# Ledger of designs, part 10: VHH binders against WHI2-like protein P4H10.16c

Target 1, 295 residues: WHI2-like protein P4H10.16c, of Schizosaccharomyces pombe (q9p7d3)
Amino acid sequence: MSVITQAQEIPTVAANPDFNYEGDPIIIQLCDRDTVFELSRDQLLGLPESILMCLFPRGLLLDYEIQECQLTQRPLIFQTADFDPSLLQYILNYFQMAENRTANDEIALSPPPPSFPGKCGIILLKEDIEFFILPPISPTTNIAIEVSPNDLLKLKQRVAQRLLQQKKIFDCLHLENSTSEGSAEKNLVRMLCYSGFHEDDEWKRRIQEPHRACITSVTLTNLDFSADQGPVSDPEYFPVYHKLLLFWQKPARKCWWDSSTSITYNGIEFATWVRRVWTLELAVLGANTYETAAV
Below, E stands for the ipSAE of ESMFold2; O stands for the ipSAE of OpenDDE; V2 stands for 0.75 times the mean of E and O plus 0.25 times the DockQ between their complexes.

## First folded at step 4 (VHH)

Design j01 (framework vhh_7aqx_2; at its last look DockQ between E and O 0.56; V2 from the best seeds 0.00; counts 0 for: pae O 12.6 > 2, unsure alone 60.5 < 65)
Fold by ESMFold2-Fast, scan of step 4:
Structure j01 (fold): chain B 295 residues (1-295), chain A 123 residues (1-123)
Amino acid sequence: as target 1 above (295 residues)
Amino acid sequence: QVQLQESGGGLVQAGGSLRLSCTTSGFTFSKYAFSWFRQAPGEEREFVGAISWSGGRTDYADSVKGRFTISRDNAKNTFYLQMNSLKTEDTAVYYCAARTYYVSGKTYEYDYWGQGTQVTVSS
């Protein structure tokens, strides 16, 4: 995890009689937004590392912050980096849904991996897109065509709309158009499908910021190894499952540029360059914490 | 089994007051955020108000702000909507809702819902 939970890192310990460490919510306020969340400690620490890094780019020392607030008699409110509240809500809702299924012994819920007995595994796939619009070079003057600020905003909106029309998760991988690159993309699709995604799955939540030429997309699924039938205790008879665990133990970040998209505006064709970053992460529900462990 | 049950609805004249209650069971009340919604005949469900886990934060729809107050009582596993200065436009079925975390402002995605209670405001 990119966050560290340290108990009693402050030399002087004080108690806040009004704060219930396990019962009271952790309060977070999104940077430069009038949006406040109240989460349980377990909900906060159970968020994917990629999400926690976005919210707390400086890192989060939860026990330290709690002790400091108790010592200084300040309210326990964490300021975060800028983040879309609807994206955070979607992630929290998905985790809550999965937790409810696990608590009720729902048959449809994928079994947890053996390395996390009694836990539910959630796979997060997050896509960050930044796109750039390239004005064409005039053949008569050999100079780039000048674009007004208003026209640039309209172009950004059109590019964002075109990218959002790629509804399926794997649409961006150009599977039919690449020879050696297509082989690598096909292997990635196969691995993600083994993890619980389906090739026709669509992005579950997408947020666009056309003025900044950015799109963030998220999808979630339960880790699924049920396709492998064999003794769970014998790794020789569970090879795909073990390969999935090895995959998820590694940093799984894919970054590439895509120049295949173009937009026509007022009779002029504008090329686009798209920087795409995929972050793949296994999040385990009911993560053990130092503060909740019985000593 | 999680259950939410509204009570306190009924007929009231314009300018009057009503207090709605939502009694809950099947979960740890103090770890939930709560909201009230309403639905008038022929209209979609509308956000009315919400209260945070701590009770320190509340949100209201502009149409009810200053007239309605939401509150919670953890000891009774119940939360309330105090409705004052009622108008005929407040006539609706009122629903209570709950979720495991709080977000400030109006949201429509909640985990658990009550069955609703009718409030009729006559002129």
Scores: ipSAE 0.642, ipTM 0.874, lowest interface PAE 0.6, mean pLDDT 76
Fold by ESMFold2, look of step 5:
Structure j01 (fold): chain B 295 residues (1-295), chain A 123 residues (1-123)
Amino acid sequence: as target 1 above (295 residues)
Amino acid sequence: QVQLQESGGGLVQAGGSLRLSCTTSGFTFSKYAFSWFRQAPGEEREFVGAISWSGGRTDYADSVKGRFTISRDNAKNTFYLQMNSLKTEDTAVYYCAARTYYVSGKTYEYDYWGQGTQVTVSS
């Protein structure tokens, strides 16, 4: 709620969770680049809203498509927007393993309190990087120096490699350079660390997008209710999971520029500008029907 | 309790054929996608092929494509690997694996695994 509470208009997959589809199970095939995923309706709808927005930026009328599919008895096939299939696989596998645990009533190490609306919480943190390399301006001509396409490619590869090696999630926030204990960035990190993150955590997946100067990173972690050690003497303290519930199916985004990286090539120093977008979302598994929100 | 059990392994001459079966218990067979893997001694587990839970899509490793065929029989709760034109390099322990979704291509993350069955191809 604090740092990543900017409300955003979001696309949605329209589906009625109460709708009963009679007959054979609905088979959904997602074509994501050259990779095909075959899912049930519930598996698709169980993905985080932020991921559904990436897959279907114009939205999807799922119940309408299902009704037409049942009339023709053909598999329901969708072409997704461009999203890395290895990231989708990581996310899907994480949620399906967690769903299997909750379906089998396996004992969790830190069970949720009764006021939590489900059996477990999963926190999604995603980083989208777009980077740019700016040639320096000649002081005599006031125009940028020319860089050959081949040299520019080599520069981009070197910058991408450097960014990929920055694996620690929170290092990009530069918290050691801030003197304010109340800064938005420090508050975000505190909230996440009280929720099951650790200050030196690394991204679980971090990849360079093909054919683009873009890097996407994703980490999923279980909401850890035992990690919240609020002060014993504060009668107004509320556990941080209450703040995370504001992001349940309502992802929050934070965007900023980072120009701290420079690269030298052939004796010339190039400025590197990095645009970062973080997305934070809570998923709740095992929520009852009265607490489930449609997206 | 989910269990997968392979059967049909054994000794076969190069150029011969063998059919492996994977029987399942403790879950609804029609809700799962299945894959075969193999592992030779001292090597890492290798993807052999997969079939969707619908049965409409299959994938194979390049080393077995055209020689191996994966199928499923929902009425018998059984998943098969038909191996033809066997080579000595096909010698391995073969495992079946299951998960609740299908992804095309070579994937290695599965929820449930069998205990394996030995296939030995002699020259």
Scores: ipSAE 0.308, ipTM 0.694, lowest interface PAE 3.2, mean pLDDT 80
Fold by OpenDDE, look of step 5:
Structure j01 (fold): chain B 295 residues (1-295), chain A 123 residues (1-123)
Amino acid sequence: as target 1 above (295 residues)
Amino acid sequence: QVQLQESGGGLVQAGGSLRLSCTTSGFTFSKYAFSWFRQAPGEEREFVGAISWSGGRTDYADSVKGRFTISRDNAKNTFYLQMNSLKTEDTAVYYCAARTYYVSGKTYEYDYWGQGTQVTVSS
């Protein structure tokens, strides 16, 4: 399994943080499939970078668009890339709730550490699955069994259903089979658990992409500062939230293949290859999004 | 504590008008979209209308379109349902609801609900 790699991604949404829009908040309409979302400029900029990249893979020059909007007095409307509206709604709702709580100083179970740049941290964990079905080889002919397109579709649907039923986040890591306490997977789980996740946590959203052998899952959680007390006896202890800060607007990705899923159809067992891509990102509320460069 | 409180319900004759209010507290009013729902006896709760975060967009059920109007007053943390040309079939308990962000064309999960107010339209 590949180690979690941190990819330096260039922010896709550019705005001048110092630009003070006098007056009413700038309202943005996001058109996502058949759904229109309304949100403020600040709300849009506050979204995780990984999500913004999904919505705007070619980037977005927000300040230019805003200026044009102000000049023309037309609504600011953006078309997003193809993204499940229910996922986006979940994310937006979560961030809005968190922001409201932060404003009331009620979000964190404990005050954030002095070194933390904001009032609240939100952890985004996303999984992108792409799966493939391999035709079995006939033991008698040593030739791959031909599958009709219709049957293949049914097979894909069955695989998708199975994957959708796998709701536990950490099950796919097969921690019980890991021989090393220091494995990357164990370390990842430990880090997440110290941050507020539980070993038995489930994906909050898990959806199949339309007409694709792909499944996207997302879960958001608040960073729990109280969970990371660290061992008093270890002078070398490094707080987990500091580690997570490395993922602030710089999402980490882990990619691996899983062949543990199989499907039986008409008495024939089909092997599957499942590519899993995890994205981990920390969003910090109450911090200037542009101050990320200083950390 | 988050609270949504409906008011303005009552008995009205068919063809009459009524204005419902939903007063909110415990959250930042300006950051929420708002909706009205209604539930008649023995019926499922149904969408009546919604108003966007900015107030710039409104959506209405076909059954009330042209008769009902939703508005919001951020200074008062209150949004309204103006009901005109009321019909007997408009008789229901009316609920106000709040959600983060506005989604046009779909109804997603609402974060908060009022207790409801009875509207009765007599023939």
Scores: ipSAE 0.006, ipTM 0.241, lowest interface PAE 12.6, mean pLDDT 80
ESMFold2 (binder alone), look of step 5: mean pLDDT 78; pTM 0.810

Design j02 (framework vhh_7aqx_2)
Fold by ESMFold2-Fast, scan of step 4:
Structure j02 (fold): chain B 295 residues (1-295), chain A 123 residues (1-123)
Amino acid sequence: as target 1 above (295 residues)
Amino acid sequence: QVQLQESGGGLVQAGGSLRLSCTTSGFTFSKYAFSWFRQAPGEEREFVGAISWSGGRTDYADSVKGRFTISRDNAKNTFYLQMNSLKTEDTAVYYCAARYSTVSGKTYEYDYWGQGTQVTVSS
């Protein structure tokens, strides 16, 4: 692929008193890719929260990062989590189309890239994981067995490694064995698969701390699938937009405690408790932009 | 409403120079990256050069590197291609293109295009 962004090296640490931190662009480097983006502060802060969460899963203290760059005489280059560069570019283009429309009181005639036409939504799947290790109580002293802070961190890391080996994004929805709950989960998975996910999709792992982890997966979906573009009689195709509207303002959540994992330390079995919170969030990117621009 | 218009094309002798301009309207110029593409008769449209929205980054096709320079003037909503040491192989219709935020070498990733201006380099 002949993408100019991939051919460019981002500046590394270099003391340069000529940097203009007020006017210089913010450069974001996508993790595990050669792709970089130059954004203004307004463009970066204008991105949907779902996208910002995926790019900066630990959050972004923008003023702090800029101050650190100023103090260290570094360019404004920020590393992000892994993300699809085509999807990010589409989001930036969509923001620009909305801004131009506001300024000119006229719909821009430049459509979204052909792979993402019409009404588009961002679907964010996220799992927040918090680890608790419960030392057993000694039968002779009636107090918890002592574990050093360093050993406790090693135990948490071992548990996290086991849990993060479960890579499939839909595994948590299949923990229930009841037929009625399984049917609802199967309908949700089917809808998400028609929206851009695949059943074998894997979590994109993010920053992990000893006591917690956050993993995410995101897709861009076409919400404007009309009868002219697919089977009219198949409810799984036509009404996707209406089905996803239920998640537009309130993320769907499933919260549970996972005690299925135990670990041994110096021959003693320790119980592990994991608080797991799975969320589904839909962010709609301006309904009818393509249809309005096309008329 | 959004428009890009090339100017400065024409006939030039090999070894000569030309400066192309692309004047724009209908969008916030300072937020766009800009590129030049060219298309010779019977060939596909190829990338020539690009400049980022900040002006801090430029990139060029290997065939023109060292001979062509891209620049922008935000006050005039115009960007330029200075072409030096022209060769007969540079003969083509030159198109200017605009893309929100980041540069690209791919034709299908550009938001807006000009109508093109002919550059003919004679021997």
Scores: ipSAE 0.000, ipTM 0.318, lowest interface PAE 11.5, mean pLDDT 69

Design j03 (framework vhh_7aqx_2)
Fold by ESMFold2-Fast, scan of step 4:
Structure j03 (fold): chain B 295 residues (1-295), chain A 123 residues (1-123)
Amino acid sequence: as target 1 above (295 residues)
Amino acid sequence: QVQLQESGGGLVQAGGSLRLSCTTSGFTFSKYAFSWFRQAPGEEREFVGAISWSGGRTDYADSVKGRFTISRDNAKNTFYLQMNSLKTEDTAVYYCAARYYTVSGKTYEYDYWGQGTQVTVSS
């Protein structure tokens, strides 16, 4: 089951075709975007749970909506929450490339652990940045310095540019500030590097929404089961892939604030508070499947 | 491993017809949208036409609308461009392209490309 659903709004479309979910595509209309996706049922429900939750924050009752569209003779068009079309396309492309590689049997991967169902593991790491620009308080007037809408837009662009200068995935964890080898941040990086990432890896896709003071970054990598086997003699050792298996049914989330960034604009220093949210999910090809109902 | 191969190009008189084919391998054909682009010497690649993964939607550049028809055959892992009423301005190298699930008119959004086939239309 890839999605637990509660509520879905019925799309209001003027066209009157009969919908056949086995033969006809599901149309995805991204909120506030011109891009439309045509997906099969399998492609839609094969998306990582974290992505489905972003697209359908109020839930998705796919079989119910198919039935309603057939009864009312409307095409099945899902209006989603706002999401960048290029990021969605990157995710869809990555999963299809993984399916093609496993079908071709070009390189025999190490057999997955007996506890890991499916053919291939894919690690999704997504970073959501939301930043806030704080104008300084004038010492002479004792009120916040007022910023014009045009200057605010330029400030947002400069903050985004500075944040995008840190291209490496793990730079934001500030590992150099920790002297402990066993810190939570260093353990997370070690886990990810043993699982398919490299310390110097850069984000694969980064999208800035300048009017929303937001940056979304995504990277996908294939899970490597062979990297962390640990010492056989240690009964309390759990391999890194075992920790990731705890996440394959539900995304893991890490949220923190970074106040280390400041910008100077027209001789005035503005403090910047950055909220970073990491979503880590192990998606398994073939495990994230919804049951198909007869029409 | 992934391959797109164009065929059917050649020399034709203005007013004539030509059918291009793009044969694919190495991916699940039924999950891809397909497009034709063309490029004249010294020009950028120009969108010609597209067909959605389901075949339910087709899109064309204004310059070819009504003259060209794009189609697909999932059983043969092949898609086509039927070119009718050809003009000298249609002379270009024609490229086939594949994109996962959604149609686009932008060259940089395509996953796979063919090597191109020359179409020359003489007056």
Scores: ipSAE 0.000, ipTM 0.286, lowest interface PAE 13.7, mean pLDDT 75

Design j04 (framework vhh_7aqx_2)
Fold by ESMFold2-Fast, scan of step 4:
Formats: C-alpha cells, sequence, structure tokens
Structure j04 (fold): chain B 295 residues (1-295), chain A 123 residues (1-123)
C-alpha cells in the first residue's frame, strides 16, 4: 500500500465533502531542524517510495491531513523524521531537471540539456531491532529474579534508550574487536562506504516501539564506480552495486544476535539479547523514471 | 536560456538604503525559490536572505535581520532585496540565486546564479 493515501474519514463537526487542496504549499519540517522545505502536492507525491518511508515512517494520509489543517485553521506544516537536507535537496533537483528535459524534448525537438551529471541510485539501509531482557537467575533460589510489570516497563524503556544511543551506523559491528582486514564486517563497511556512506555517518531516522525499533539511513551512490574514481581504489569491490546485490543474497548477512548490551536496575544486572536485521534497498534513477531493486 | 540579472547596486553612505532587483527569464518564475548572497573581498560567499516559491516564508542571516527585506513579484518575474540602515561591513558583491525548492538557514546548491552587483557602503 502507498505510504501516502488520499482516502480517510473526515471529522464530523468540521466535515466538508467538497474540500480539495488548491494552491497552498505544503511545508515539511525536518525533525527539530531549522531547515524546512516548501513543496507542491505534486513534488511531495512524486518522491520515491524509499524517501517517503524515511520522511513519514508511520505513513501520511495527505488529503485527510490537508482537510483537517484547513478546517481547524492550522498551517500546512508536516513534521517528518530526521533526514539529510542536502540529500533531499539533491533528489528534488533531480526530478526538476528530468521534468525540464522532457518538456524541452517535446517542444523544440532539439537535443535535451543534460538533466543530471551521472548514473546514480538511492540506497536505503534499514536496521530492525527487537530486544529481550533477561533477568539473572538467583544462585540461592535457582529461579529468575521477579520483576513487577511496572518495573519491567521502566527497565525496557531504559534499555531502549541505551540501544538508541548508538548514533553511528557501524557501531553495532564492533570493528575495533576484529584483527582481520578481510573480516566480513570490515568488507561490509567498505562496500557501504564505496556506495556513499561514511564510517562516521549517523542513523537518520529512529522509531521506538515496545520491544522493537527501526533505524534507517539513506544515501546516493555512483553506479558507474571505477577503480580510479572511487573514494579508495580497490578493484576487489567493483562494480559496487553488483557486489552489494551478491552480498545481500546471503540470508546469514541480514540477521544476527547482539548480547553486548546490559543495564543495571535497582542494583541488579540484566542482560539484553538483541536481534538485528539489516535490509538494503537500491532504487536506480533513470532519465524519465526510476527502478527499485530490493533483497 | 535561463538568465538572472541584478540591478540597483552602487555607492551609498552608511545609514542609507538601496534596493536590489533580480529579473529572471527562461523558467517558470512561480515554481522557484529565490535567495540573495554576498561576497566581500577576501571572504567566502555568505547567505543574506531567501523567499519561498509561494512568498509565504522568508529567512535572513542574523547580521541583516531587521534591516533587509526580501520580496517577489510574480507578475514581473522579479525579486528584490530592500537594504536599510546600511553599514560599511555590508560592502560586497551581491548575487541573486534561484532554486526549485525553498531551503532555509543553510547554503545549498542553487540551480541558477546572477553575475553579481557591487554594493559599496562608505563611512
Amino acid sequence: as target 1 above (295 residues)
Amino acid sequence: QVQLQESGGGLVQAGGSLRLSCTTSGFTFSKYAFSWFRQAPGEEREFVGAISWSGGRTDYADSVKGRFTISRDNAKNTFYLQMNSLKTEDTAVYYCAARYSYVSGKTYEYDYWGQGTQVTVSS
């Protein structure tokens, strides 16, 4: 189903069945940043699904929200999850260039102006986190330590906060503990860095639910990467997109368990077992459309 | 052919006023957001002010807020910078810029730029 839908219930007290959005801009505020984007409805609806998922992780009932704002006399300002403004700016510029090229081709029958510098793609990296809290077994009673439901909720909240303090994308891989340059973890980081991520990049979106969290990051990649033009020349990783697709075909690479997190609550140490699942999506941008490859 | 052309620059005494204009052609004016930037000798290009494609939002650098006003006239494909209470440190080449989306508070890549107009504020 679409991340943005046009159908929803209209509030009874403020209902107007003929209400339609006409001409007012939609203001997108990127999570607590000073940066705002003013978009038309067409610009917003034209964004790739991967980008819309990052901006509106819970979805957006666009027509309903516009109607509700108008009827309640609120401005058309929608707060999004955190996102890189430079990346969003580049994506919007790409679609504007593509629109201009198509119009010029139709009208003038002349060679179109360059619409964009090169072949590129959008890479979305998602990490789904599910965690479980394990109370220690008492040596004297040989049974698990009992925790009240209220205290268990507080403990879960503290564990979730601790897990979401890991801001950098690659912190969960514990690269400092690896002694081999050829390790699977280091190879994964190298491939992602060749694709446009940086080792110090931070997660751009975070969602916390009971027992679960979803963290996402997105970047642009050069799909025509060559040995002489990459951030680090290494023929082992060319072409980048082919290596990423092959890597993500291995189910073992997508899921692992992390027991490195623990928390002390009321003087008792609780172990946390975390299931981490990484999902990679690549959307390839073409002259008049885009194609998505997911694994 | 896309063109942005500045006008209205010149010499003015401190405390005076100037109005800069940027006339555009070759694109649909109403779909674009506009900004003014300036560059003093030996310094990097600095953001001055911006106006959204609807005209409903404006943003200014702290150094000019309260003194400068940006506005647009869709019928004339022109946008303006009204500069009041000018200071000697406002001396710079002023550039107009256009882009498809409004982005406030940070220097981003702009689609089109003017050639610049000199503003000199003397004591």
Scores: ipSAE 0.014, ipTM 0.446, lowest interface PAE 6.3, mean pLDDT 67

Design j05 (framework vhh_7aqx_2)
Fold by ESMFold2-Fast, scan of step 4:
Structure j05 (fold): chain B 295 residues (1-295), chain A 123 residues (1-123)
Amino acid sequence: as target 1 above (295 residues)
Amino acid sequence: QVQLQESGGGLVQAGGSLRLSCTTSGFTFSKYAFSWFRQAPGEEREFVGAISWSGGRTDYADSVKGRFTISRDNAKNTFYLQMNSLKTEDTAVYYCAARYSTYSGKTYEYDYWGQGTQVTVSS
């Protein structure tokens, strides 16, 4: 029985905070596998910190590189860590759509929270799954059953398919097994639902790495502000919502192990140990896209 | 409401030229990459050419490289396909497509599509 552990803060990307560069507009070429993305400085810096950590695990000194590029008259090209281009495209599209909605909708149907006057919020939920297949011990030989490389690949594909079939974002929390009315899992679901997620929401993107025992899933939503009398008329909603905004000032990581999955292959049952890492981040759009709720 | 509308299609003799236009509305033109695809009767839609959102990069299918040129005009929210030295095998319905930030050779990766314009090349 695995539970969500205490949330851990993700180390910030090693962007140089001391540089305040305005210069001429620069087009940044972001290379991911066989795909090239052309981004402006603002588009790159507008990516969620959790995503920047995945793309640049060794850090990114953007202001320095821009200055060097202008001095040397070279194109500004960054190679990313191994990340699926379709996930990056999905994230870029979502942020662009949210920015357009904010620009086109001069009148909001409901007011933003007082900490976000005139701004729109995006909530990113990312799940990284890494799984391990454990061969059973033979009762006759007391030695682990030997699996050929070809059979191991087939087992990995089968485990990945089983995990991909868990389409709803909250399925992995096993809410039906909770007997407590105030369980940590139920409180997390309630908090996320107040912010814009629904209990029946499915992951928007799920990608299995072709040669790895890993899956990355992403879903994004806008902050959900009721058009009715909203959070003020619901004391349960308002305190939870306020606490969520304070909690999401930094990317939060929750990591747990799930051993509830097993696979039968050629009549033999293989245990599967799954490491799940959830990253939750709030990004605020507008003139300052990284302004926090706590000012 | 997002719209892409092709124009400039028609009947032309082999060796001739046509200029297709795709006029867009409902989104920030300067932030999008644009592509042309074509579909011959009984075939799948195939990639023809693309231009990046900055205009700094263009790509073409091998079958049209050197004959076709894609360009964009941000002030008019319009992009173009200049088709030169047309061949009978260029006969197809031509579709314009828009994708945020980057272009792709894959049809399912595009955000918006036009209705298509017929190009017929006679011998």
Scores: ipSAE 0.029, ipTM 0.495, lowest interface PAE 6.0, mean pLDDT 74

Design j14 (from g09 with R99K K105S S107E; framework vhh_7aqx_2)
Fold by ESMFold2-Fast, scan of step 4:
Structure j14 (fold): chain B 295 residues (1-295), chain A 122 residues (1-122)
Amino acid sequence: as target 1 above (295 residues)
Amino acid sequence: QVQLQESGGGLVQAGGSLRLSCTTSGFTFSKYAFSWFRQAPGEEREFVGAISWSGGRTDYADSVKGRFTISRDNAKNTFYLQMNSLKTEDTAVYYCAAKYSTYWSPEEYDYWGQGTQVTVSS
């Protein structure tokens, strides 16, 4: 005897897809951009710390993220904060150039990695800006002018916009105010230019934190012996690398206050104080090694 | 020395199918993204389809979506364009292209084949 039952049709959940969580590439989607990167685990983990913090501002615990995807049967697709695709590709190209040189399997990559025993180098410069608005003193009462919370928010947005328009890396050092060519600021610029930056270089990425009065900027260059693209060799690389590390030694970070910016809002001039912190990251890369040398 | 060689072109009637192949040499196939482009007589070269270095991403021009499929075979150092439901408007010289890249881009390719003619008759 057979029993026939009329069952109410329920939505069927598609069978969990068969993902290879250990072998499949990790897919990185840059915020709301249509650009998607396919990375090996080694490529992702090999990214400089500053870049990883920009891509994953809330942090990335890769093993936990992969485990969650495996438990929930989701593809290995990770959405990042907004980032410049050209800058990310530029960074990834250095790792790929190092790997291809070691594998001796690609001639068409141009230019070849810098000559250093089994390694190539990149220099990452990061700027963290924290800005503050100083209320003006009333000319009639000598008391600070009261600003509503809504107007304060608009002021902060205007300050951020003004700061974001400062595209050149070295403009914030006000080199024109130096009394000699031996000043600390000119020495900093000289060392960075000796290492591959140029005096007129611009920040490749600048973003404002949406809920904070702060801006993060990053730029990078190939580790180079001279701005004139002179020959690169192991002895020449070592002196540049060593001198740059010594220059950034204690404090490893360059930190200063910039008071040169003012904003006019509703006919009133507000002074701003900008705290700038520069962090230098030197990455000496090899096919099977990654070394970060400076902060 | 890098080489890309197309094969599989020819004459086919509307509604028919063709499979194009691009055999490569002189570089590590598994590290490259691949694409097909075409150029019809008197028109500009246009993108047809692309496949990423991992094979995990493919993309197609709107005019060929659902009809054409791009695939790759790393063991044979060859990638393919399966063309189904061909239309007379698909008549063109088809070019294969290769790019060293970790992401898809239709605009910039490092190496190009010499092209193969596809003619779709009514």
Scores: ipSAE 0.011, ipTM 0.334, lowest interface PAE 8.9, mean pLDDT 71

Design j15 (from g09 with Y103W W104Y K105T; framework vhh_7aqx_2)
Fold by ESMFold2-Fast, scan of step 4:
Structure j15 (fold): chain B 295 residues (1-295), chain A 122 residues (1-122)
Amino acid sequence: as target 1 above (295 residues)
Amino acid sequence: QVQLQESGGGLVQAGGSLRLSCTTSGFTFSKYAFSWFRQAPGEEREFVGAISWSGGRTDYADSVKGRFTISRDNAKNTFYLQMNSLKTEDTAVYYCAARYSTWYTPSEYDYWGQGTQVTVSS
């Protein structure tokens, strides 16, 4: 066989008294996908809260679920809400690399935050874009024009392609009306750049959902307190670090709406509405320890 | 500094057996899932077999099921492919690969070895 895909099989054992519910892996199946992830308890609980909320929107009482599986002698297999496997894999790989370097006392991926000696910081930035296409009202019939499902799909693809052309993380924030030095958008960019991002950074993983008008983008960077990042005594550094620290107590969320874009298809102009949501989270990792809800 | 090193390749007669080893360094072996892939001259790289990070799950290509067995030894930071009842069609360069906590396509593996040649004569 020239090429074959990997088989992904979830164990279907009726009951197994030999399961070690404390040490056996947790198997996560992403909704209706044929993709499974095999995680330790520490790996699962070490994920950013924003990601855990996406995977388990109704919550996950991990110790309760494990106890229930143990009492019924079922394998630790949990179904999640829908999530892109490539995005989850990227996040898991990033956190694994960070853990390995700090745990082995090799070289920290980034210097520890002043408030957390001996720990490294990771900043996760997630973008959720949802877009809507509104058919125009016919001037002759005063009724919204009918669009075939195939034409609507093509329109959605054109809007998605236009949005994906904004490859740089901060392209969406430096619009024509955001040129002032003291704008909220410029302050956000400055804060993130002081923290480890660069103005020219691109999204690391970006997924367009084929059956929905949405795009999910993710990027991660190490929190940077290096002396080479300019003078640590600069008052601007301390306000920025303090603001960033407030975000890590819970995922910080910002929502924008953009209705300025229209698209012309087969001679007809369609209005577009874009909802953009940014979720910012600081995760702090230390040598041989995670800060987990279970600890 | 991460390294995967294959060994145990060589020449064998059809119907014979061969055991490949992949020795790893530079990461926490017990947290990684491992796979074997192969590539024959002029062909695309194909999946052969996989073992989960816990060792509780294994997976094989249909062409090798019942003939090949993948295993791991966490104490030695090494994993193996035991190849039995070899066929001339099994002739290929065999690659070991490592990934963190999941099953995925070849393009998503974190680390790869340099490959070891297996030649099966008739």
Scores: ipSAE 0.013, ipTM 0.393, lowest interface PAE 8.5, mean pLDDT 74

